# Designs tried in a protein design chat: miniprotein binders against q9sl92. Part 6

Target 1, 330 residues: q9sl92
Amino acid sequence: AMESDASCSLVLCGKSSVETEVAKGLKNKNSLKLPDNTKVSLILESEAKNLVKDDDNSFNLSLFMNSIITHRFGRFLIWSPRLSSTHDVVSHNFSELPVGSVCVTDIQFKGRGRTKNVWESPKGCLMYSFTLEMEDGRVVPLIQYVVSLAVTEAVKDVCDKKGLPYIDVKIKWPNDLYVNGLKVGGILCTSTYRSKKFNVSVGVGLNVDNGQPTTCLNAVLKGMAPESNLLKREEILGAFFHKFEKFFDLFMDQGFKSLEELYYRTWLHSEQRVIVEDKVEDQVVQNVVTIQGLTSSGYLLAVGDDNQMYELHPDGNSFDFFKGLVRRKI

## First folded at step 2 (miniprotein)

Design f2d
Fold by ESMFold2-Fast, scan of step 2:
Structure f2d (fold): chain B 330 residues (1-330), chain A 85 residues (1-85)
Amino acid sequence: as target 1 above (330 residues)
Amino acid sequence: TKVEITFKGESPEALMEAIYRVEELAEKLGAEVTVTITLWYENGKVTVTVKVTVEGLPKELADRIAEEARKIAEKYGLKVEVKIE
C-alpha cells in the first residue's frame, strides 16, 4: 500500500453564525478528505492563534472576510499555510462543503498533478479555489472566461478604491492572465455531474506580491508609481468574489453574450492573425486566419483569407496551443 | 452486472446528447445510472470526459447497453471505452 503518512491542518472561517456552525459540524464529523491518504486536522479560526499569524506574509482571514458582501461565494473559507493543491481541497470535498466555499493557501508546493507548467508559489502569490453549481453542461466550458473577467475587473476595482494607477491585466485565451507581455496568473476548471447538476471547482493563481524571479502585480505597480501603496491579496480576493458573483448572475440569466464585449476588450486576441498548418495530400500548407471571437462551445472563431468561418481546435499533439491549432470549417 | 461507459470528446453538446441517450435507455430498462463528467482545460487543450455507470442489469442487457453506447459514440463522433463487470 502507498501511504504518505502526510498530515494537513485546515483552518475554517465563516462570514456569519450560519457558516460558523457549518465549520463546527465539519470539525465534529472530521469529514474532510484529501488524496494520497493525507490525514486532515480541522481547526476553527477561533482556535488557530498559533497558525493564523497577524503578520505581513500570511493571508489575513479577517481582512478578507470583513471585506466581502457576497450572498453565495467566499462566505466559507478554508485556509492552510501550505498545501499541495487548493483545488483538491474543494473538489474532493464538494459534497461536504457549502457551494461557494473558497480554499486559500500561502504556499502551494506542487500545483495540479496534470499541469505541465506549475505555479511558482512563494508567499505573496494569491492561490485559491472555490466551488459553484451549474445545470447546463453546454455552458460549463465558458465559466473559465467569466472567472478570467472577474479577476481582471477585481484588480481594476482595487486600484480605483486605493487611488492607484491602472494595471492592464489581459486574458490570453483560454485561461492565462498577462500584464505587459508577462504571465501573472492562470485558471483551472474541473467539473463532475451528479443529481442533474454540474459541480464545478475553480482554481486560480495570481502573482500579487511574490518575490523574484517572476513578475507580479505589485512589481508592475512599483514600476509605474514607486511610492504607491501595494495591492493586498485579501483585497483582490474580496473584489474578485464581488465581481464574480455579479458576472455569474449575468451569465446564468443572459448567457455569455452579456459579457462578451468586455471579454473581447480584455483579451489579447482581437484581430490576431494565426498561422494554422493543414495537411493536404501529405504536404503541410500554412493558412492564415484572423481571430474574431468565441464559438458557442468556447473555441476560437476565426475567418480565413477565403472569407469562410473556422473554429480552431487543438490537434492533440502540442502543448503550445497556437502552434497546434487545426481549422474546422463551420 | 455493472456497465461503465467513458465518452471522450471536445463538444459539450455532443457529450450531453450521448448522456441523454444512455439515460433514456437505462430508464426504459429500469436500471440505475450515475454520470460523472470531467472537463479539463490545460495549455489550450480541452478534454471532456464523460463516465456513465449503469448498474443493476443482467449480463445480457449489459452487453446490449455496451453495444448501444458504441453506436451512440459513432453517431456523435465521440471516442468511447466500455467496461463490463
Scores: ipSAE 0.000, ipTM 0.331, lowest interface PAE 12.3, mean pLDDT 77

Design f3a
Fold by ESMFold2-Fast, scan of step 2:
Structure f3a (fold): chain B 330 residues (1-330), chain A 83 residues (1-83)
Amino acid sequence: as target 1 above (330 residues)
Amino acid sequence: TKVEITFKGESPEALWEAIDRVYELAEKLGAEVTVTIIYDPKTGKVTVKVTVEGLPKELADRIAEEARKIAEKYGLKVEVKIE
């Protein structure tokens, strides 16, 4: 049997005494697990002085936690300076962590510890994952749109509060975030069903303050106002959870329709014309459709020249999802 | 005995119906069910993996057979592994 020699230190931080007691319990039990037999060391924030440096450009746990005013989301924080996946931390430990727990890392890497081809996210990217639970599986796919919207509104909220120029973050369906035609972020959702509930893990990457060669929010801001104050990952994450909790409650109570107008105002696809290829035997037929919005299942709703409504699905083989869309009459 | 069922398809409605039927059957048989749903944000594809544990082999074979029938009824692709 192969064992991994990998080790990982996770710093635990709670908003109130309730979350602090959970952190102490987890540390005493040593119950958090990661894939490939990774050895996990749990450290309370109060004990993390050796991992947190005053001159380090690391995520500031206190700045984030002091900004949290939510009732559920973001009140329990797990942080590590470097992780292979924030998503793995929350998804593998769903039963041990309070629902709404968030995991943050400064650097997310791809590869093995001894490989020469290790990719690392640029430092300054906001990389996080958090959990939630839902009962109705039919609307679980829509949660990614609620998340996307909360990110765009959080950026706007932070800019407004700091007196900064508006950064127009747009949504590129299904899960990408763009500014001025350049990708600044992405969202990944997974879920597990147990005890009549869907346990959803949400992963988000947002380019806030990363250096070249990729663009980021602060680069856009400096282009508009060179002497402006910089956006901070901690403040954006705090604003995100405030907006997300509000939008999640609306979504659960009134459905996606309650957020639909704001979503369509924020996405890139209003009245977009798309060429859809239908294969009939050995002939390819091209049809032009106009995007109208989203179906109840979360796919693109489009209208053809025949005035019929169609649901557009990715073919799963195209790297450009719009080129690989397949029409289905609804 | 452990049964691992992987459903693949383009219809979210068909996938949810398949999940509900397998879950209902497994719960009636006293088995533990874990459903993992993977949504690929780049392709929009949904993969559903259903793991059923704590069954005698005879009942595991029955769930595997029902999963194949469910997939055929709803036009889904299915892979079943029994351990």
Scores: ipSAE 0.000, ipTM 0.359, lowest interface PAE 12.5, mean pLDDT 77

Design f3b
Fold by ESMFold2-Fast, scan of step 2:
Structure f3b (fold): chain B 330 residues (1-330), chain A 83 residues (1-83)
Amino acid sequence: as target 1 above (330 residues)
Amino acid sequence: TKVEITFKGESPEALLEAIDRVFELAEKLGAEVTVYIVIDPKTGKVTVKVTVEGLPKELADRIAEEARKIAEKYGLKVEVKIE
């Protein structure tokens, strides 16, 4: 394993005395770990005055935490001005953190695992990760769709509260967020199974105020209403957890069917015709299918010109999922 | 002894059934199972990594063999490493 001399400071913030006591316990044990043997220093919010005052553009912990009215999600916050991965913070420390804990950073550096390029997210991008538990592994793949919906509805809620025009955030299956044909966000879900429970870590990146390399929500807003107040990352994140907790409870109680209509109104794929290549008796045949929705397993459900139902799967080799889809007759 | 099992396939249902079978077998043998389910954000493709620890070598070989049988039954690809 590669050894690192790098150190990282994580600021811990709790909504109530219960979460504050957890933060004190974590600091005393110094038990949080990061990959590459990075040395971790834990700091309570009350002790982080110098870090909090360092930059006017830093994520405002108090503004976020004072907006939270959830019962589970977002009540325990981990923040650092700069991290290699918010997802790593919550996933590598799942057993140490309260379920529903969120990690936020102003700058995320290093690309994800398969890239050889080092990059930094522009300041103003909302980069966060949080945790949840599920007992039924069959519905774990669907959680990414619940997260996507919560993001799109959170943006609408913030615009509504501020008297702003709605920004039409759309979902590109499986995990991307788009505005006006340009990518503004993405979602990553991973899970581990321990003690008959699935421990799910959710990572989200959303271009709120960064603008580069693609557009952001505030750039779209300025195009519609140039003199309006801008969206803040803290407001979006607070609204996200309010919507996510509501949708998660509905999803757990009534299944994805309870959210399905809203999902199909929000995604880019209703009635989309897709060309799928089938290998039949050593011949490549192109077939046209029309996307109808999602299967119970979370794949695309489509109907062929033969009126048969098909489940569409990535071929595993194509980076353009529409070119790499294969169909299975249902 | 440690057994690392990687299942790959196009059916999340088949992958989850395979996990359940490995979990049942390991639980009967008193071993702890750690399962990592990775969802590719670009493709929606699911990869399952299963780690079983605390086994005698003979039982580790049994887990590995049963994992291969489970993969064959559900049409999954499987890679097994024993430490």
Scores: ipSAE 0.000, ipTM 0.300, lowest interface PAE 14.3, mean pLDDT 76

Design g1
Fold by ESMFold2-Fast, scan of step 2:
Structure g1 (fold): chain B 330 residues (1-330), chain A 83 residues (1-83)
Amino acid sequence: as target 1 above (330 residues)
Amino acid sequence: SPEELQKRIDEAIEKFKELAEKLGAEVEVKIEIKDGKVTITITVKENGKTYVIYFIVDSPEELEKAIEEFIKKLEELLKELEK
């Protein structure tokens, strides 16, 4: 049936002639792939301008490209008005795309599963994914913390440049972003190991101008300064890559310790006391622990009243920050 | 509870990943849980073949049944990898 065959148009945009030649090569080979036999159509930015609606609601490729001053990240951009996953675009095509390539979409939808339901993100959310390479698998899990710091610092940078009041974006471990107790964003990192390298794909969603399901940066800004100019997704993304490239270089050169102080100033968990529940032989044991920071592997480090160290893992624990309840993996 | 259902999903995925990797497969997992909606994408690569499993649930009433079907899908893929 016509509706059963998915099709997708990807617009390719480069910062310089080098990236523009990559885009032309990809289009000529038609080598980009997406899951579920999706038919992919590749369009150069110059060709896409003839089809532009001139709608302020769509991500502005030129505004983004003009804002970046990076040497590696964000210099090759893939955009579509609607995608099932920006993450799938970069991860499925890792070998075909320059490392550091970013994919952006205005609407991200989920349309396949047991219930066959379709979910769509609201317009105004900054949704993007990009790639990087790492050689040391022991520190790969820490990259999500470098990413979250780059987001919080990018928001501050854009506010500062525009003369706006600072929006206090905080990190809720392990991978969420909060403002005034409400979630405004999240980070997803995946990796595969090939040829002695970890191919890492990073996905970020940040509520800039959408307001759903909880709140967004512009709603917070209007609450503080009702007559202020609004934050733009394109400027935040540009600032993000500027901050991320600097933090990534520091992280690779000096390790996470170089960013640790900034991370702890930015996260919600300094000196927090929480209750950890463990099941021991069908009995529930509750221990009160104090959050100390992160372990060298990037897991939550806490100390109990017995002076014992506890390491809490994100994929085996339930962490309700506002209730002070943490459950340990069993 | 939603927390118990999420823990069940996490445990099933971790067990699958461990068993699939013992069979020589490369496993990549992407999980998004938001407003009672669960979206999971599992990509498995073995001997030049790529398998992708999607799991999407919108209804809280259907979540428990969908989790059972998802676990069944993982078990079926493990049998395929054993060939």
Scores: ipSAE 0.000, ipTM 0.130, lowest interface PAE 19.5, mean pLDDT 76

Design g2
Fold by ESMFold2-Fast, scan of step 2:
Structure g2 (fold): chain B 330 residues (1-330), chain A 83 residues (1-83)
Amino acid sequence: as target 1 above (330 residues)
Amino acid sequence: SPEELQKRIDEAIEKFKELAEKLGAEVEVKIEIKDGKVYIVITVKENGKKYIIVFWVDSPEELYKAILEFIKKLEELLKELEK
C-alpha cells in the first residue's frame, strides 16, 4: 500500500512471434524508463500467468490480443495493474517501443505532494495510450479528431456485434466524449519533433464499467436494457484499433475531408450558436456566431449574424475569434 | 518555484523564436492551462506557408521538455544548412 510510484512492473504481450521477440529483447536490456527515477521491472506475459490472478476487474490481455487483426496499432501491449500515467510509459520510451504500441492500466493515480493526497481513477475505466508517427505538422492537430471518431465508432461496433442497443457517444470539441449530456471520456495528444518526424503519443480515458456514481457506458446500457450483457474494455479497445487503423489510413491518404461528414454527424456543435465576448479598448462587445465546422488547421469555423466568417481558438474559458478568417500576420 | 519554472519556459520560447528566425521562419507560441493540462499552439510561418502545430501536455514541466525538443531540431537544421 505504501510504495507503488517508486517501483513498477510492466507486463509485455505481443500479437505474433515478431512482437514476442521485441518483448524478449526489451526485457533482456531492461531499457524501459519512467519519470522520477521509478524502478521498472519487465515481465513477459508467459511469466506473469502465476501473478495475474482471475480477477473480474483486471484487464484481460489474452481477450484483447486475440481480437486484434490490425497490421500496426495495438499489436504490442504493455500492461500494469496500477500506473501514474500510461502516457508516460509510451512517450518516455518512444524510441524503444514499436510504433503503435499500446499501454493499458486498471488504475491511474496522481499526486504525491506534502499533503500526501493521492487520487486514483475508478476501476472499470478504460485507460490507455499508444503511439504513432506523422511527417506533416499541419495535420498533427487533427489526429485527436480521428482518435475521438474511432472511439465513437468502436462503441457502436461492439454494441452491434453483441446485439445491444447503440450507445450514442458524441464528441465535444476539441477532445471530450459525452453520452446524454454527461462526460464519459477524454483524449490527450502530445507530440515532439525528432528526426524529421512528429512522434505522437495519444492518451484515452473512457468510462466503460466504473463502479462510481459517475456515468459510464455500462450504466447507460443498463438504463436502456437492464438484462443485457455488459460492454468489456478489451472488446472496445480491440474495436478501437480496428477503426483507428482504418480511419488513420484514410486520413493519411485522403486528408480529414474523407472523415469530415462522419465527424460532423458525431460532434455536439452542428449549428450551435455561441456568444463571444471581445474586449475593444474599455468596452465589452458581444458577437453571436454559429458553428459551421472545422478549419483546415483544426479550429472552429463560425459565421456571424452579419454572414462574416470567424475562426475560433481556445482562450481559457472562452474562444478567441478573428473576423473574416484573418489572423494577425496572415 | 512556479516563478522559476515559468521563467525557464519563457526563456526556452524566446530561444526557439530566435533559432527559427535564423532559419527564415516566424514562430508564435500560444499557451493556455485548462483543467490541469497545458494546451500549446505553435504557429510557424516560412516561405509564405503557415503551419500550425498543436499539442497538449499534462504539466508545465512537459511543456518545457517539448519546447527543448523543438529547439534541438531547429539547431540540427541550422547546423546542416550552414554546411
Scores: ipSAE 0.000, ipTM 0.128, lowest interface PAE 19.6, mean pLDDT 75

Design g3
Fold by ESMFold2-Fast, scan of step 2:
Structure g3 (fold): chain B 330 residues (1-330), chain A 83 residues (1-83)
Amino acid sequence: as target 1 above (330 residues)
Amino acid sequence: SPEELQKRIDEAIEKFKELAEKLGAEVEVKIEIKDGKVWITITVKENGKTYYIIFVVDSPEELLKAIFEFIKKLEELLKELEK
């Protein structure tokens, strides 16, 4: 039942000799830890013949690694057939892993996400987490939007390269991914401050080839082109890191404004009108506001019919995005 | 019965669309059972603008009541926007 004092095997894979030496060092030290006193066994890819399945259903480490042309992200891979959380693997071991390391699993039986969002992970879902460092805490909250853009653009890139119909993946602020009004993915970013830097761990779940709970990218693709080749998790992840590294460099160099136009073309909220409930002297007042974009802090910027600007924050006690918002005049 | 409930839901949705059209809006309604709950997504298109209204019902038996409550809120919103 509960995954406490359990054992798991982590397969380590590197892009070049540099990453391969890191993998050997980690195995020799046996230094990776997981929460809940989970026993960790580290295995090099070359030694993993008994753990790596020969079926097409398991994540193909070689297919992914051969696609990587990045300089930082995705060059060091940690894989397990089953994990409670890819996010815990990278965040708990941030100091031991190269920055930009990615952890992937075929089955994640307990997801995290935003506190009130539960992510269920049937086989065929692309579940991964990776790390990065940032120095300016003011822009750390914006990284989730850079990640969201990289996912949507990676899907487009893979479809273009394969000559497939365009799958219009949209962003539902702050951290969800949708296709045709159905949720296909979610993003979780956490950070800690250490040695004048923010250590950021990014977790992503994307329904690529799973029919549960409701839909996936390949189901959408089959609906548009029944005879088309299917999308592969490995190719999407490779494309993701190519797009993410490019967008991250732009973001760090030129700020979010360099990506702002693309973000607003991709999200679901352009020109959206929202009813926001406000409590004044124990009276509930409803106000209509129009979403304009994002504030510098990463919250929704909206304008009321009174021409006043508002910053909208999610309400932790509401599951309805538009009912659970609180507002602040700016 | 489930058939009677579905008929009443369809009638409520049709009345909702007729009201929206009378007020100059195009309406699309999507009902989905997800994570053991009923998710209702209403897309309203009016004067080149698109509005998304999402509400969640904990059980299918509450769906009809929730739709009627939502219709009233949309009527208020559309009347307010016309002013």
Scores: ipSAE 0.000, ipTM 0.108, lowest interface PAE 20.6, mean pLDDT 74

Design g4
Fold by ESMFold2-Fast, scan of step 2:
Structure g4 (fold): chain B 330 residues (1-330), chain A 83 residues (1-83)
Amino acid sequence: as target 1 above (330 residues)
Amino acid sequence: SPEELQKRIWEAILKFYELAEKLGAEVTVVIYIKDGKVTITITVKENGKTYTITFTVDSPEELEKAIEEFIKKLEELLKELEK
C-alpha cells in the first residue's frame, strides 16, 4: 500500500586488482539487490575516502584487508555501517559475488522505524556473513562446526600474537559460542542448490567489544589482564578467514574426522551424562546416556548404560546442557 | 540409520533437480540450518507459476514418515510440471 523508500549504501573493497575489477563491474551494472524493494547504492572504497568516519566504533576496512593472506575467503568485502542482515546481502546476491565474499556491518537492526520500535545490535559486536560452495549435501550440515572451530582458534591466534592470556572460547553444540558459561556468539547457515552445487551462506555474530547484555571477549580479557590492549574485530575476522580456509580445505579433503579431535577438545559436551525422557501415555521413562561425540551426519552420539547407541537430535530431544537433561518435547 | 535417512533426502532432491531441469523448469533448493534443525524448501518456477515444498527435520520419532511424505510431494510436483 504505502510506498517505502528504504535505502542502503554498500561499500565494496577488494584485496587485489582482480577483486577491484569485480567491484567496478558490480557498480557499473548496479546489480546487487536486497529484499523488500530496498534501494541499493554501490560505492567503491576509493570513492568512499571522504565519507569514511575516522572513529573507533566503525569497522576499519583497511586494517582487515591488509591482514588477509587467504587465497579465497574474505578477499572481497562489502561493508555498510548499518544493515538489517549481512546474511541477506550475500545470499540474495550469491550469483553476482565472488565465492568467499564477506559482508560486515557495525549495526544490525530488526523491525520498522516508523510504526514499530527498531531493535539495534550493540556496537562492538562482530557481525559478518560469507559464502562458500559444496557439492555433497550430506556434509553441508557439518560446515557450522567447521565455522565454530575456526572462530575459537582465531581468537586463540590473535591472543597468542599479541602476548595476551588465552581466552577459553567453547562450543555449545550445535552452533553457539560460550565463555565462562555465557553466550558470546552464534552461527547461522543457509544453503541453496543450483547447477549441481550447494551455495552456502554463513552468518556469524561474535561479542568482541560490546558490553551489553551479557559479556564480550574484551570484558573477559580485562578481567584476566586489566592493562592489556583490546582485541579488534578486524584482527579477529582476518584470523578467522586464515583458520577457516585451512580447516575448510582439510574438511573437504579428509572429511570432518580431520578436525574431530580438536572439535571435541573445544566443545562443552565431552563425557557429559544426560537423561533422555520418553513419554508414552501415562508414564515417563528415563534413560541415562553418556555423550560420545558426533555421528557422521552431525547429530549427538551417546551411549547408554545398556551399551546401546543413541542419536540425539535437537527439537526431538529437548536438551538442557547444564542439567544434563534431554526431554522429548511433549 | 540417520545417515541412510539423510541420504534418501539428498537423493530425492538431486533426482528432482535433474528431472525438473530436463523439463526446462527453474529449480531452487534452500537448506536452512539452525540449532541442528534442517529446513528444506524446494521452489520450482515453470510457465509463470511457482510451486513450493517445505520439509523440516525436527522430530526423530516422525522423521521417516516425514521423509516419505516429502518424497511423495516431490513426485506429485514432477507430475504437475509434465502437464
Scores: ipSAE 0.000, ipTM 0.369, lowest interface PAE 12.3, mean pLDDT 74

Design j1
Fold by ESMFold2-Fast, scan of step 2:
Structure j1 (fold): chain B 330 residues (1-330), chain A 81 residues (1-81)
Amino acid sequence: as target 1 above (330 residues)
Amino acid sequence: TEVEVKIEIKDGKVTITITVKENGKTYVIYFIVDSPEELEKAIEEFIKKLEELGVDPELIEKIREEAEKFLEEAKKQLEEK
């Protein structure tokens, strides 16, 4: 049984003296952990010049922090040039990090570098994870919709501020982001329950400047305005946290109903007609239904031509938005 | 005394990780379930295991109570498949 250890360097950056003191404390305690016995080295931003000196295309911590105007989210940042999972960084260290901390990486990889190939994401993809707390487990699944809205509105906000044409980022329920029929991003949420609170870790991937495997925001922008300045990951992330904090506060105070109209204007499914296949007496019956919105539980609500209501679940149904076909697992 | 319940819903399956720290000892249990019946059984087996290990009955009751709210939602989602 050979022992195999990986090593990882995490750069810590804070918005104010408060977050900077947290970073110093974490480094002194060496308290951050990662799975699979990964050896973690903690580095303060002031010590990180050697990690970014060679690569001018690395995520710019200062540009991001200078754009942050939030009171909670994104004020403490963890960065590494290469990570296996930003989600693992924040979720495995939830108790050690300020709630609202964000982890960012330039390259996310899969594999340990033994006798197996290592997959790596291309640079230019905005890959980040952050944390939040919630008390009501019944509405925890809805947080992915709040995150999706914050991403789409952040992109529009950055385009508006830079005088660029709007990129029409749409939501494909439940958790994918699309532009012109091609996937440009995705969201992953996990939760733990501790001391009567749900500790939520949110992961987001958004193709800003990478184009692989499908397309990216800057490719779309170049097609619309070839001479325009390009979108930067740092500016989008800053705008994201500003929009997310606003939407999260609204969601916590007034419920998802307060964001519902914006969600329906942004998602791909308004008035969509879909075919639902049911098996009746060894015959396949096709029913056409029209998407009406979401149920209180966050599932698709649809109405048939007979005015009967249907609740459609992604895990129990095959859903193809572009073909309008939903098949129930029989 | 610390109690942490982690529930992940991915690819139509529910993964449950429960970590209990008491008197310098750490108890961890991990389940992957894809039905409400498996979820209920897994939680009861875990509670039984904590009882067998001599964990404080008051702490066990607290763990059960604190897990229920999120477990009810996870079980509901499994039933909706």
Scores: ipSAE 0.000, ipTM 0.152, lowest interface PAE 21.6, mean pLDDT 74

Design j2
Fold by ESMFold2-Fast, scan of step 2:
Structure j2 (fold): chain B 330 residues (1-330), chain A 81 residues (1-81)
Amino acid sequence: as target 1 above (330 residues)
Amino acid sequence: TEVEVKIEIKDGKVYIVITVKENGKKYIIVFWVDSPEELYKAILEFIKKLEELGVDPELIEKIREEAEKFLEEAKKQLEEK
C-alpha cells in the first residue's frame, strides 16, 4: 500500500451537532493538508464503515466520544488507522481545525523519534495529538508539565473507576513517562506565533496495550492483578482530556504554582543530587548540586553547598551530566 | 566587565552560552532551544540578562546583531528537519 501514491483517509467525528457541522464544512472544502504531497481524503464518521471492519483492536471512536464531557478539548476527533504523524495532522492544519481538536492513529510510522530512523509504533499504543492556544510565551514551556500530569492522573482515574490497583506512572523531566523504571510514554510540544497568540500542538505516545519491545500499562496491570479487565486506550484518552481541561484552566487562572506540589510528588527528581561540570578543557570543576524544583521559566532549579543557584538545561534525557548555569539574584 | 558569547547549532538545537566576568565574579548563563517559541524566549532572556549585568549598550547592540543572524539560521534549521 506504501507504493507510488502517498495517500491517507482521515475520519472526522464530532461530539455534538456543532462539531459535526465543522466536519461537514472541512469535507466540502477539502481543506486539510499534509506534508510530502500526501493525498488527503476526508470522510465523515457516518461514511467510514468501509475503513472500519469488525476489528476489536482498532481505536473505537464512539467509545471515546461517548466518554467525553469536556467543553473544549477532544470534542472534535480526526482518526486514521495509519499515519506518519498525528502531530503533523494538527499542526499543519491548525487554522482549519477547532482549537482543542485531537488526532488519533492506531499505527504511527517513521515518527518524530529520529528523522532518519524507520520505525512503526506497535498497535495498542495510544498515539494522539491535540491543539491549544496561549498568549504568554514565557509560560508556554510549562504546558508539557501540565500534559504529563494529566496523563498520570488520567491513568489513576481509570484504574479507580474500574476498581483496579493504581499504576504508578512517574514523570522523568522534562517530558518522559515511566513505570517501574521503564519508559511507557513521551510528550512532544511545538508551537508557532501568529496573530499575537502561540499556537501549540501537543503530541503524546503512551504504551497501553502493546506487547513489545518495552513494557505497557496492561502488562504492569496483569503483573499486579492477572484476572483484571484490561485498560482501554479510549477510556484513558477520555479521562486525559477531562483532567487536562481542569488542569489547563487552573494553570491559566492561577499559574503553574497551583499544580507544582502535585508535579513534584509525581516526578522522579525530588532531592536528586547531580554533578555539574564547568570549563572542560585545561581545568574541570565538578560541583554537586541538589535539585530543588523548577524555575518560573520551567528549567531545573538546583542549589549547591555554597547556596549558589543553578538553572539546568538537560543535555539529553540523562541526568548523569548537566551543563550548568550559575546565576545570582538581581 | 568582560562578556563572552558562544552560539552553536548542534543536533537540531541552538546553544547559547554567555560568560560574564565582573568584579572578580564569574557568571555562566546557558540556553538551549529546539522550538521557535523557545528561540523567541531565549533571545528576550539573553538581552535582559546582558542589561541586568550592566553590559555596555554598544556591546549589547553588537551582540544583538550577531544573535539575530544566528536566530534566522536556527529558525530555518528547526523548521526544515
Scores: ipSAE 0.000, ipTM 0.143, lowest interface PAE 18.7, mean pLDDT 73

